# Designs tried in a protein design chat: VHH binders against q330m9. Part 11

Target 1, 357 residues: q330m9
Amino acid sequence: AEQEPKELLEMSTDTERLLEENDLRPLWEVEKDFGNQFGGFEADIWKWEDIQASIDAIERDVPIADLPPGFQRRVAVPVNTGYRNAISNTIYVGVQTVSPGETAPAHRHGANALRFTIDGSEDMKTVVAGEEFPMRDNDLITTPQWEWHDHVNDGDETAAWLDVLDLPLVLDSLNARNTFENHELDRQPVTKSQGYWESQYGRARPFEDTKEDGIPGPFEGNCAATPPYRFSWKDTLQTLRQRAENDDPDPHDGYSLSYVNPATGQPPLFPTMSFRAQLLQEETDPHFHNAVDAYFVIEGEGATHVGDDVLEWSERDIFVIPPDEIHHHDPDGEAILLGMTDRPVFEAFNFYAEAEP

## First folded at step 4 (VHH)

Design e03 (framework vhh_gocatamig_d2)
Fold by ESMFold2-Fast, scan of step 4:
Structure e03 (fold): chain B 357 residues (1-357), chain A 124 residues (1-124)
Amino acid sequence: as target 1 above (357 residues)
Amino acid sequence: EVQLVESGGGLVQPGGSLTLSCAASGFTFSSYALAWYRQAPGKKRELVAGISRGGSTVYMDSVKGRFTISRDNAKNSVYLQMNSLRAEDTAVYYCATTWTYKSGGTYTSKFDYWGQGTLVTVSS
């Protein structure tokens, strides 16, 4: 590689000391450090066999009921080389299991969250804002910011699901640390009929003022707050199949559906994250973007090419594509992916950029 | 004005090598991805190789291991080193840079610039 034609400027010892003692740095030293705070990200893949083995080991060794309040959840968390607290510096993905008779206690937080069911049943419940949502395979249930939620397995089989949260963005980047609250009860009262939250987001909908504690409610005027909501896999899959039968695929995403925020009618499910079900039948075209893409493999197998690296994936694998890496997907037959991205944050600030190589 | 100017095309024998160059002007070169496309007679244009602003690369399967794309930000240039050339590599080769910017869901713009092309003929 060629070096710069000019040397970096040297300052006198007096000038350097004056700057240091006053916590000042010259612009030319600061500029080179912008964008490098988190050490960079890598494309990576977590194989389901390794995730399952790890969760089984946790279950054997750790009685989760004995963990401190706030930590009583059995979760295996993919962590990236460039950011060891989550899959990326904006998106957290975890695989949670709840065995028969276990309860993940009721809490709420400023972070947005969803649950994508891997192994569920009618007797496995996510309870959100007073409504019991049965966790059915591949259903997506939102537990949005500041809504009470708990998880209770009243069934005979261990349940598993994917937790997706904007935790790294909220807690590390924005440092919003006083945004968590435990409920007085481990299991919140059920105060809503099943189907209540889905029924409230038709064309006619309620309007309510801000809650008395200052936490925004889902029914406040033109507010974009994401409600508790269940997206049925049966309905999603049927729509995805119809799209594949009637339309041409997107060159990068294949046939896709966005999980739409019911309050806005728009694709970003949360202000910080958007989600897609993607059906792939053919190799996609390469591109890159400054947003992160993370994926969970719902069905099938294939590969994603990231630069010169190849991530070979199968059902239930999790993988991530870091910013600015050229990538494309190559399914082996038909595959369905859950795509997860921080793209809405970039779009809200006019930072989003996408390029074809 | 944005310009991409290809050079280095020509006639070469099967098994030979050729280096294509693309000189860019009128934009901040280091901020954009570049790519080489080709179009053979009677065929659609296809992506041959691409390189991101960070240096990450992609290749079509039939050229992987034979072709190498690289960039030199100091010279505002992108290169395609073509080795072990085959008759089926005969095509007009194009240098390109593309990007799309989206703002708050209401504004979308596409940056989309292409060179004029350079002919590569592989024959005895």
Scores: ipSAE 0.012, ipTM 0.523, lowest interface PAE 8.1, mean pLDDT 85

Design e04 (framework vhh_gocatamig_d2)
Fold by ESMFold2-Fast, scan of step 4:
Formats: sequence, C-alpha cells, structure tokens
Structure e04 (fold): chain B 357 residues (1-357), chain A 124 residues (1-124)
Amino acid sequence: as target 1 above (357 residues)
Amino acid sequence: EVQLVESGGGLVQPGGSLTLSCAASGRTFSIYALAWYRQAPGKKRELVAGISKGGSTVYMDSVKGRFTISRDNAKNSVYLQMNSLRAEDTAVYYCARSYVYKTGDTYTYEFDYWGQGTLVTVSS
C-alpha cells in the first residue's frame, strides 16, 4: 500500500507555465531550499599568526582615509567556507586595527557590537555615547544598537581588537533596512567623564533614568537595552579565578562567567548574542546544540574536537563550531576562552535545543 | 559509519532467561545513550530499556525488576539481561543509538542508528 517516491516528477508544460506565471512553486521544489540559506557553514579555525600577518599587511597597504565614509576601518574578517560574509550566519567577528594618530570615524547602526581588546593602551580609546573608554588588553567594551561610536588612537603603537556583531542576523537573515548612520563629525563630542556608564548601571540606578521606568511593550522601546559598558579584565579574571577556587566547573564550559546586560543584571549581554569567559583546566564533556559557538583564545593552548575535526588552538586564535556538531574542549594545561553564541535568538523564539550524547 | 549487531535471541520457556548483546562498530560509542526496543506482531515498536552515557537507566513498567540493561564502553557493547520471561515478551528486539535533547525541562530521545533485530520467542 505504500508508494515508492518517483525519481523524477514530470509536470505538464502547461502546469509548469501556470505556476511560473502566477509566481508559484510546488512544495517539492521549494522544500530542498529550506535551511540552505541560513545554516550552511563548517567548523573552522583562524590562526593568530595568519591574522597578524593579514592585519599588518592591511595597515601597510591601506590608508584609512581611502576607505568609504562611515566604513573607514581596517578590519580583517574571518569568513566561513560555507558562509562567505562572516564566521557564521548570525555572528560577525572581525579583527580591527587603528594606527597611531588615526581615527575610525563616528557612526552608529542597528547591529549590536562589542570590542574585545587584543593589543591596547590607555591612549587608545573607543568613544561610545559621549564617553572615552580606554582600550586595555582583554577588556570588553559594548557599543550597543544605535549608540554613536568612534575609535581614536592617541598612542604610539598600533591597537588591535575583536569586533563582534550580530550583523549577519540583522542584515542577511532579517533583511533590516535603514540600519546605518554616519556622524557629522569624525570624532564625536566627549560629554561624559570616564567611568560614567559603568556607574549608571551598577547595583543602584538613577530613578530619573527613563530606562528604569515603565513597562516595556513590543513597540514602545526597550528599557532592558544594553548600555555602553566596559568589563574590566582585571576584575573579570579575579572573579573567574575565585570561581575556580570555590565552585565546581560546568561539564561543558569549565569555570565560566557570563558577561551580563548591565541594565538587567542577567545574560544575555545582547538580545541576539551571549558571551562567557571560560577557564578550562580539564577536558570537557561532549555536547551539541542548534546554536553556534564561536571562540577567541584569551590565554593558553589546547584542542577542540568537533565531529570528525580537531581544531588545535593557541593564544589569540579564533574558531567556530557549527550547529548540531558534537564537541568538547581539551586544554593543554590551563586555558581561557571567550565564548560567543547566538543561543539567545533561539531561546527568544523557543527553538533552542541542547543534546547530550 | 556505525553498525549495530544484536545477538542472543532464541526460543525459551516461560520463566526462563536470555541475555541479549548489541555490539557497535565505528566511532564515538561511549558518548551516546543506548536503548533496547521491541516489536511484537501486530503491535507498535516500544522502548524496553535505555541507558545514558552516565549509566542512568529507564525501563518500561512491564519489564521493571525483570530486565537489566548495562553497557561496556571498552567493548562497544550494550546488554539486556531478561529474567522471568513471559509469553508477552515475544518480539523482535532492536538495539538503538540515540541523542538526548533538552528543550526547557523536557528531555527527548531521538535515534539515528538501529540494529537488524534479534527474535525472542517465549514458548507457552
């Protein structure tokens, strides 16, 4: 009673023409396209020696002033073999550099962004919403949705950092339009003292801040919007080490701390992406999930096993684990990873699934 | 590729015992949950017993206390010890490898490899 599927379904020419004339496709032609646009990428790793050589070459060969207005930024972008515009179809990672005396001009966009400092100094600033944030090694600075930001190097050494954005999700998956604006000035006015934004989203908050008041509706604005904020590595590392001394490790993440949204005190840092600092001392347990995991190696060396692939990593390497691949980490001694994931998108729509073998 | 091969089935008297074995070839046996299913004539395939990576076990109500599932990761094998067999236990028994998904507070088992099956007949 069960019919074998035909190798090839032949419709009449009249039927094919009728569908085409009315912008209709039959399900058996459309179904093969589901999932192909939004999940076609592979496990991959970008070695720091290759990234460093590339950013040095860009700095040497590309004057920042020759780049288009609003995009005058030298960035080397890891691109996945299966998705050409970014490390994954939801998360963009770039390594940006600014030479001594240069400015990456002020702009803002609908995409959320953060900066994780690789080589910084007190004289290298990310300026966000009127405040200068010094870029110190391993500090994490947010430049959230629609906040003006520019980068100014008043130091004597080239600075480098990770840009992490939900750009592919915003521009490719959601096809969002009118999501970019250039500032009138290359450098925005500094209107806040250093430490201002950190002080406003601590344990106590000003009652006159309109973000504190009100019941958020879907179209009334977001009181839980992530503010400009700097997470000091000195403080983060101290807390992470105290966790390692006092608590049990997570079987998959080791000893970890989540970078929380300061407005809510809870993860995720952005509605679309969450971030963790992960201290690994022992081999982790295998798992897999439908969310993407991307990593930057803050300290140490080791390997991550992803399906049939082994990604051997060392300090400053970037790597990515695609959805539904079984993976675990095997550090060589102690290692610290910055973990980045689009898990919050899945959770917001009740799609998230995690599997343990 | 993973291949599952069941053995140990046969004809047994009511109240007797059998041990079913499932040997797996291929990669990554130790990280998967494993289960025994059975299908009797005219009935749907049903879960008999399961064992997680960590050794936690589940059993269908009608076999609880009579059947014991175990695994040996070094031998890539899973076993089902069946005691006090009844005519109602007559079925083809299948070994399966599975994933365990957690969505909210719910765990869901999905199977991606099945064995060929081994027949167990409990004579009256």
Scores: ipSAE 0.000, ipTM 0.169, lowest interface PAE 18.5, mean pLDDT 81

Design e05 (framework vhh_gocatamig_d2)
Fold by ESMFold2-Fast, scan of step 4:
Structure e05 (fold): chain B 357 residues (1-357), chain A 125 residues (1-125)
Amino acid sequence: as target 1 above (357 residues)
Amino acid sequence: EVQLVESGGGLVQPGGSLTLSCAASGSTFSSYALAWYRQAPGKKRELVAGISSGGSTVYMDSVKGRFTISRDNAKNSVYLQMNSLRAEDTAVYYCARTYTYKSPSGTTTYKFDYWGQGTLVTVSS
C-alpha cells in the first residue's frame, strides 16, 4: 500500500550521490527497514536425540583444553533461522558438556547466566564467587553478572547442562563493551563452604551494611542485584506440587513457580530474563504476546501449537515460540517445562502486551 | 611486604603423613583467607584446601577426610595436615593469601595477592 509507492520513489542522480557520499538515507527508505534487522523468527524445536548426537560428536572431536584461551567451553547452541547466533535475538541457550578430568576455565562476563543441570553428579562442580556448587540433576545455579565461574568434572561420567544467558541482548543489541575477562587460574580459589551463598539470602538474613576492602573490578558501581544461588530441584518440585494440590492453574502456564531474585524475593531472576517451572496437566488456553518464550522439557511429553505449526516435544527437548504467534500447550499426561522469557525487558519499558484470540 | 614461606615437604611412603606449614610476615595476617594449592608435573595448579579469616574451611574432593587445614593467627601460620598420602598427592605445594573485592554485581570475590615459593611433597616407596 503506502510503503510500496515510497519504495519506488526516484531521486535525481545528484541527490542520490550526495546522500550516499555523506552516509545519509531519506526517511522513506529507512522506514521500510525498521523492524527487519534479523529477518523472521520461526517457531522451532531441537530434539534431544539430535542434540545428544551432536554433543557426543563434539566431545569426540573437541577436547576443552584444545580450544583457544577465552573460548574453552564445549557447547552446542540451538540457533534460530532468523538469528543464527542463538535461539532468539535476546536469549541464548546452549548445552554444555564437560568430560571426566576436564576443566572449563574460570572467566566472568557482563551477561547474566544460569546453569540448569541435565546430567550431573556430586563430583561435577560449578565454582561461583568462591563457592563449589555440586551440579545435581535439575538444580538451577546462577552465575550472575561479573561473577567468576569455572566448571570442573572430578567424576567418572560426562556432565551436561543448559546454559541460559542474555548474551545476544547484552552484546549485540546494547553493544556493551569490556564485557569479558579470563581468570589468571583455570580454577578459581574456593574460599566459601558449600551452602554459603544460599544461607545469605534465607528468611533470616544479614542485616548490617558491611564495608569490605579490595581492588575494584571493571564497571564498579554498575552492579546487578542477583547473587550466586542454587535452587534445589527437590525443593522446587515440592513447592510446585503444593501449588498443584492447593491452587488454580494459570490458563496459559499451568501450575507455575517463578525463580525469584534471592536478594529481593521477587521476580525477575535477572533484569533481562525471567524463568518459571511449569507443571502442565491439561491443555492450556491460546494466547499471544510480544515477548519470546523458550522452553526446556524437564519431564514428560506433549505438543505446543504455534500458529499453524505443531511442535511435538518430549523430555530434554528445547523449543521456542516467536513474538506475536498464537500458542497453547497440550501435554500428554503430566509434563514439567522450564519456561524462559525476555518479558522483563518489555515490562521495564512498558512495552509488554498480551492478548487472547 | 607480605611474604609466604612454606616448609614441611619431603619424601614419604604411601599411607604416611606430613604436616606442611606456611609462615607469613606482615601485620594483617588474621584478616585474610589462606589456601593451599598444588601443582604436579604436567598438570595445572589446583586448590587443595582453603581457610577463611573466620575459620571456615573448604577441600578438594580427593583429599576430604585425609587433609586438614588450620591456622594459628598468633604465629602468623597456616598448616596442612596430610594423612593417608597417595602417589597422586605428589606435587609442589603452594601457600596463597587471598584479597577480596566487591564485584560489579555486588558480591565479594576472592583474588590472589601473594604466593609462596612452594614446597615439594614426594609420595613414593
Scores: ipSAE 0.000, ipTM 0.103, lowest interface PAE 22.8, mean pLDDT 83

Design e06 (framework vhh_gocatamig_d2)
Fold by ESMFold2-Fast, scan of step 4:
Structure e06 (fold): chain B 357 residues (1-357), chain A 123 residues (1-123)
Amino acid sequence: as target 1 above (357 residues)
Amino acid sequence: EVQLVESGGGLVQPGGSLTLSCAASGSTFSSYALAWYRQAPGKKRELVAGISSGGSTVYMDSVKGRFTISRDNAKNSVYLQMNSLRAEDTAVYYCARTYTYKSGSTYTVKDYWGQGTLVTVSS
């Protein structure tokens, strides 16, 4: 504790000492500090060349296998100036690589996660809840809360992908200490054929489980929880192109597809985060909202205007738009972005707001 | 892998003392509650002492005043100081980390166990 607390307003020295002595602060000081704990996170961009150089340095200098369980993963993590553990105070984004013959050991956690493949192959697998998911370029694979997952490169080329998790929300805001578990094995047993999880969440969903009375119910296997699932980029791209040919773009997001929760058929993909593939052909209209938008550039180049900042982006760049900053996108030709947002948290608590200037 | 490694067991005469140590690894040692259990031949494992992440302790009635549990987060270690040992304290002593999580409406409790260390109290 300070001898004379500078944050207390124009009170007698005795009053200031009394409050400080008893861990009390006057309302006007705490009201002033609400929302300012981290100085606010800023609009920022991480260029792929810098991310790649950082990963290469980690590979050269750090023996990943010597790290304790839970840490044996080669990841470069964009960290914001206002929050030094992730891209924002709700969303964690990391670029992970696995070299030929390497395994990222099996673990599970309360945080929701997805893998968006940057450089993959048929022999690079994310193993989730007993199924091997080949990591194909631009496929999105969910590793939802509490599902075992490991990453195994049985190929001959280094793989890279984007990890997206709600870690800051789960660990920092909710202080959820019982949220991580390492598997006893580095590689989990494979108990499902490839395509199993996708097959369970089609339109004609098989409900094969028997209820206690011996009769399968029409809703058995239909749960609100997000399942392990692979969204094919081939299918997503085809649908985006059909949308661009047949529909009008959203003024702020262009042509977009939401990655829905397969169990509900609706967004958000996770209770805490929603994701869209966005195809931009024209400059978008400005708007602002209290939810965070983060982006990974799948294809193309352009700029995003955020308040007084201009973020110039190209393929594989990562950038973030903080709350309440007016923004719009200006693609140079056609571009495709992966949009990531904490909007579902705001909607769940009736806090979400957006407006046009 | 979560690894817990016990040490410090051995043969002691009644009235003697031993200090057991448990070295732990894994994500964020300081965030976990840790406990010492023991198992005598032909008996179920029983909780001897526990310590929370914040330092709060619990003890079984028969060891209160004789045993002291402590932790050192900088060394990723938990200790059991055993004084005034009795023949009935003879057992294999296990260090354990209890992990709880919620999936859907269900809470699941998972325990990580060390290999154990034998304590024999006899002449």
Scores: ipSAE 0.000, ipTM 0.129, lowest interface PAE 20.0, mean pLDDT 82

Design e07 (framework vhh_gocatamig_d2)
Fold by ESMFold2-Fast, scan of step 4:
Structure e07 (fold): chain B 357 residues (1-357), chain A 123 residues (1-123)
Amino acid sequence: as target 1 above (357 residues)
Amino acid sequence: EVQLVESGGGLVQPGGSLTLSCAASGSTFSRYALAWYRQAPGKKRELVAGISSGGSTVYMDSVKGRFTISRDNAKNSVYLQMNSLRAEDTAVYYCARTYVYKSGSTTYTPDYWGQGTLVTVSS
């Protein structure tokens, strides 16, 4: 028999023993733990050279066939000192790779997800809800909750992309269970023409639920659900540059475009997260907010000042700004960032707060 | 913390039988589904048989009628009785603790794995 922490605690006063034996804690012990569930949440940066070296090592050392059923995906996940399971306690960011000839098998889940392509091609496809989406560099493709998705590399080069999911919020904070399912086939049947989902969400839009009868999901009949959708980088970049040529920049965000939910036309792409392409040409003004901002550097180089920290970034770096830290961006020339934020969660509960120093 | 330890693997002739055992340590064993997976060289790891906390079972088509999964919650153990073994059953067999998602089909999602035990079926 070995000593364990509970035996040591039981050697305390009669009052401590009584509470512990009955799974009770006094308020003053519980109160000091609220807000301290995670370690110190830090501004942090993951440099692309380190990410690339890590994913190359995974590709060399880890055959995809050896990964557990349901998880046959090679992903390197940035983890924060304050939350060692993701970049923040609400937003998950991962860099996924698929080698030539490989398939990441079809599955679906309650978590919302998107793919931002880093290294893609016409022969690298994400198949979502019956449609093949070629993964082109810097395209953003949604794989929303409960939609089947698989990733197929029929090309001759390793593909890489950014996975962004609300996993920490869905699985840890909300403790959602029974929210994952593997498809019976590794590759789902292709039942939609290319461009189908994009064509359904123009100026005339479907009002009816696009989910098939009998597919289990909590959102049957919900016309506000985010559809499978591809945001072309060619179109996004053109629009972003037109904005820069015709308008003044936001003092904190530069020139920006929101990736809107095509079903609602509103900036929250998911109920839990919103996303922006931000073009920076000049140093921004400092501000702070209680929402998390995470970034992927699409183009350029510069620095972001966060409290006493300076995060020096270049193309393909990933970095994060903690809640309530004063920050501003200082690009070296022109830079473009993908901004990712949990702001919609704060807005939904009327918590969101923003201030300038 | 959960540990799973397999035993019972070995070499057997075609048509023979083996019983695999998996002993678990840690709490909450009775609240989880348990499953046996196998992996042949160069192939994906596949679900062979699963048993829910309530005792309902699932089997891969090629082993139905030949393999039987069972559990003993008092002993924190799960078993795979393998009868009428074939050369194609040769693989490393893994015990896993799983969550079971029921939504048209039954999906077993493992969260802890054993180290594996080799089963070789050959003449």
Scores: ipSAE 0.000, ipTM 0.089, lowest interface PAE 23.2, mean pLDDT 83

Design e08 (framework vhh_gocatamig_d2)
Fold by ESMFold2-Fast, scan of step 4:
Structure e08 (fold): chain B 357 residues (1-357), chain A 122 residues (1-122)
Amino acid sequence: as target 1 above (357 residues)
Amino acid sequence: EVQLVESGGGLVQPGGSLTLSCAASGSTFSSYALAWYRQAPGKKRELVAGISSGGSTVYMDSVKGRFTISRDNAKNSVYLQMNSLRAEDTAVYYCARTYTYKGSTTYKFDYWGQGTLVTVSS
């Protein structure tokens, strides 16, 4: 049998101390931490009954007026095992409500955002870049980077909608902390006629968009910047129905429409996130990819198989599929999903990979 | 795009052994469940063995204890070790990629290989 010299053990101790005193770590310790800092995600699902109960509890227990300026917003946020501040380490999803007579005060931020209306009305408005957008059920309204936005309920019913932001990517991954500003007024001035922003982004489009007075964003003067815009559910659903009647479905996505950036006419809607409305009538074929997929169930019920797990979903549920998990959808009858993904980030760096049919 | 290529079939005497190999190309192999099927002339294609992405296995009752399925993610390969072969094991053996394997009733196959013939006779 061989013995270890005591002097060799003392040298090892001195080596550990030398590294620690100089803020050095050996490769074999650092490698264990790569890929685990932000997430080992699990497939997960948040049921609407639990989300609603949580929002009701917030309304009962938390006076919104007592929250700091800019944060006077009632939101329930799904959080995942691998990242406890959002549904994933790149995508934030929240369910926001505004009661009759309430205002969520004007602010702006570097994060891209959209609002997908769950329960709205003509008197519930998201105000973006000087225009009042009525929040109609299942309409998608963008509140893009550095555009002022506030939410005002002049109606008689509580409104609810889905917030989707690239907040974890902006604040945690990139550590871009000085990317938020509160407006001096709770309600921004209305300076645009209703329908103005929609009218600007047809087939003839402003080419050299610039921000009106305010903090210059990273995309000031950039014609590719996502504008304030409303995607009508009436039009989206009609187009999905026409596709279902005239075309073959995609094996993985069913019948789908991408929400395009109106300034470019191309997906993705934001540089960091893309979105689809997906109509499912049959079980889809499996695939996998290194991008995250998150979903909101617009209509119907069914299941999504993720590896060896099954997520059973129904209307208004939110669920997530982690990277590199094989998945497919199995609708019970007809269903419509809002699909959300960080795929554009992977594509920008040529990291995106998937199994092809 | 994924392709599956089977090899290792051939003629063997009753009581003998063969190892079938399936090489996969294309996407991330380690995330898939994989299965071996067989089809004898005039019969339906039947599941012989399967292995999940996590390494859990399932076997047809008539091959349990005789056949072993395994995977090597570094080589993008799945194997079927067949021992104590019988005349009724004679069939074309197919490798298949699946997305769900645990629970035995919710399988969907994206890709099939071309098949490899196993003949058990003296």
Scores: ipSAE 0.000, ipTM 0.132, lowest interface PAE 20.5, mean pLDDT 81

Design e09 (framework vhh_gocatamig_d2)
Fold by ESMFold2-Fast, scan of step 4:
Structure e09 (fold): chain B 357 residues (1-357), chain A 122 residues (1-122)
Amino acid sequence: as target 1 above (357 residues)
Amino acid sequence: EVQLVESGGGLVQPGGSLTLSCAASGRTFSSYALAWYRQAPGKKRELVAGISSGGSTVYMDSVKGRFTISRDNAKNSVYLQMNSLRAEDTAVYYCARTWTYRSGTSYSFDYWGQGTLVTVSS
């Protein structure tokens, strides 16, 4: 059980009653309670074999068609000790599967989302804002705020991918409860040719919101809004390899590439989250920061040291580093990680802090 | 464990009235938004009425003025009073609960009941 906060100063019973009757608390009692509403976050790791076994159990035992519209998706969600609805109190990570012939129905929401493909094919598609995006292994596809999206498996193999959303921040921290809508159709109409959204964000690009349905969203009228977009793994891997051959690694991140917002050409990918592909060949230097780092292991194996904990990871594992814990990575040979962080929120409010021991 | 159990459905003549009840299990019932949906054969489920944890309500256009949603947190129950029933109101009615909802008539709900059939026919 958690220990109750110690009272800093006793007041007379008449004063306590007066404040309580009027829903007032003195500053010293409120201040000692700030930051104590959530439990502490722990470094933790979810092994792929356990994630896969859990997804297989859901597929066998759970009739997801009986769930409400918007919830008819097979997803296994890593949950932390400090926040039992997600991997952290800002970032949600889930592993979703869609079997041959299945559709995850069309919906949209205020939360930003991306899909990082684990096992995909040309016939497995994420449909976003009228365009079919084939899901190829290790491609990253954005489904930004208020864009309609559905997932359709017209292939013959079960597909799997990583969902990453700012859902805890949107729903719990900001209490934005009225931020979800189901489409009338399970599969949205396809109104755009493949490659349309990517074509709009080259060196010559429109500056207006590309949203077609006219429904107000958090980014309506904002030319910097993150678009639907596919980042090819073939191109990303080639660039990581070229950096490893030609440059020195960052002491903490190894060789890295940021997934930038195509509308601005700059990180972060979303106002709330940024993402990097990190190629590690050597043990990194220790550091710590107040932002959360979560990782998906794209390739390889190794360990991450977090305070007194050692997280031993291999391909497809998911792990998290809590705020203010000293950490460094130690790959066994070469490894590639997808790094995910809420750092943009801290930077936007000038709260971000990092240091070395 | 979460369970929603609907009751009160049946056969009624056009112009008649019917009261649906939904009993919910679980703690913190008062914190949930609750709604009634209906589904006619060959159609998708549609929102009929919703009530927030604070008691604010929403109704689909075709039932405004005819249907009233209410809740009783002490009894862990939500009700749909249906007046001036029409043949078009014939459907299976479902109770649903969640914390999250969309503005207008759209809702996202995390639990559904088994449904109760309402038939409006002479």
Scores: ipSAE 0.000, ipTM 0.129, lowest interface PAE 19.8, mean pLDDT 82

Design e10 (framework vhh_gocatamig_d2)
Fold by ESMFold2-Fast, scan of step 4:
Structure e10 (fold): chain B 357 residues (1-357), chain A 121 residues (1-121)
Amino acid sequence: as target 1 above (357 residues)
Amino acid sequence: EVQLVESGGGLVQPGGSLTLSCAASGSTFSSYALAWYRQAPGKKRELVAGISSGGSTVYMDSVKGRFTISRDNAKNSVYLQMNSLRAEDTAVYYCARTYTYKGSTYTKDYWGQGTLVTVSS
């Protein structure tokens, strides 16, 4: 049985025309549309076998070098029901591959981005703001807003990684324009020694710098801008295991670490998104919140219960939990998830709410 | 602002049924998740059932299959249908919305006044 809509007060034809001619709507017609904008958003899971098969099909059928300038990247993008171009209305997740000898040409954009390496090597590089970052399995590399970046595979094996961007928020929700620029060269000049950006964000660090054209640099003012940075999986995993040995787990997130903005040391990696590595050893407690949670399964297998749905996941699967759905995780043994959320946006405007039913 | 008012409690024999209702004031009811809690004499308050804004439900193990939570957004109401009632279901039942804000020690709770359910022969 379907809930019946509330009957509204009828107006005369003359009143309706007067309102329409002046681009006006009465409050009771407008209010019924608020809160119902994104009713098509659903919990969903993309299995790695299906993602891999899809990427393999793209590689066979579409020579990316033949795509127009600016589009020469092989990416399979999870798309949620009710959302045209992304896993949610705020977070974009894509699986990108670069075959041996391929280059994803240099560009920059207003959207914040990170790369979480799935299959990498020492000869697979993401070049960001003048530095070559080798893409090692499970390392997280930031390519923050307006930093030049390109990807080049000088190795013998196809590389794969997650792209995570705030594209839907920037392009669809805020309708930002002029947010993309192609570099004159396919590969940007390498102007920084390897390890440079990591070295700039220790305990002693520069405090003032600016980008060309007045774009705030990662060292400008209070150093709030997110820098190019690599988070080593070796270090992250060691710290997670130390937490598991010494601390109590969070009832909803297990043992977790935030990928912090290196410039500030604060949990939101970007103003729009935060990221956690979550080690799960036991079933978590149910809760719900108005922020979206998306996940990539780094290691292990298990299930996440989302309302009446059960999402059964294993290594490399991607899944999403929509706003206000009661959920909890049930790992089969030990599992590690990369959690991605738009929570920082809600917190910045005092909109964030979480409840335990 | 949200005010919650429970009704439908009373005395019922074991094996009987009751329907609890919770009415909320406020035009944004459809955006809220709600839950039913209960507190028996000398015991802690415990979650019985919850329902999200989208209609997803959760139940405590001892009531699963016997109790059903539902909502009617047009009437700003949430219901708890209780079947096959047992003596151990005797408690004051509360309709609640409880929110915690991350990075804050402040929890904003919206609770009803409670409705007494007594199951006895």
Scores: ipSAE 0.000, ipTM 0.355, lowest interface PAE 13.2, mean pLDDT 83

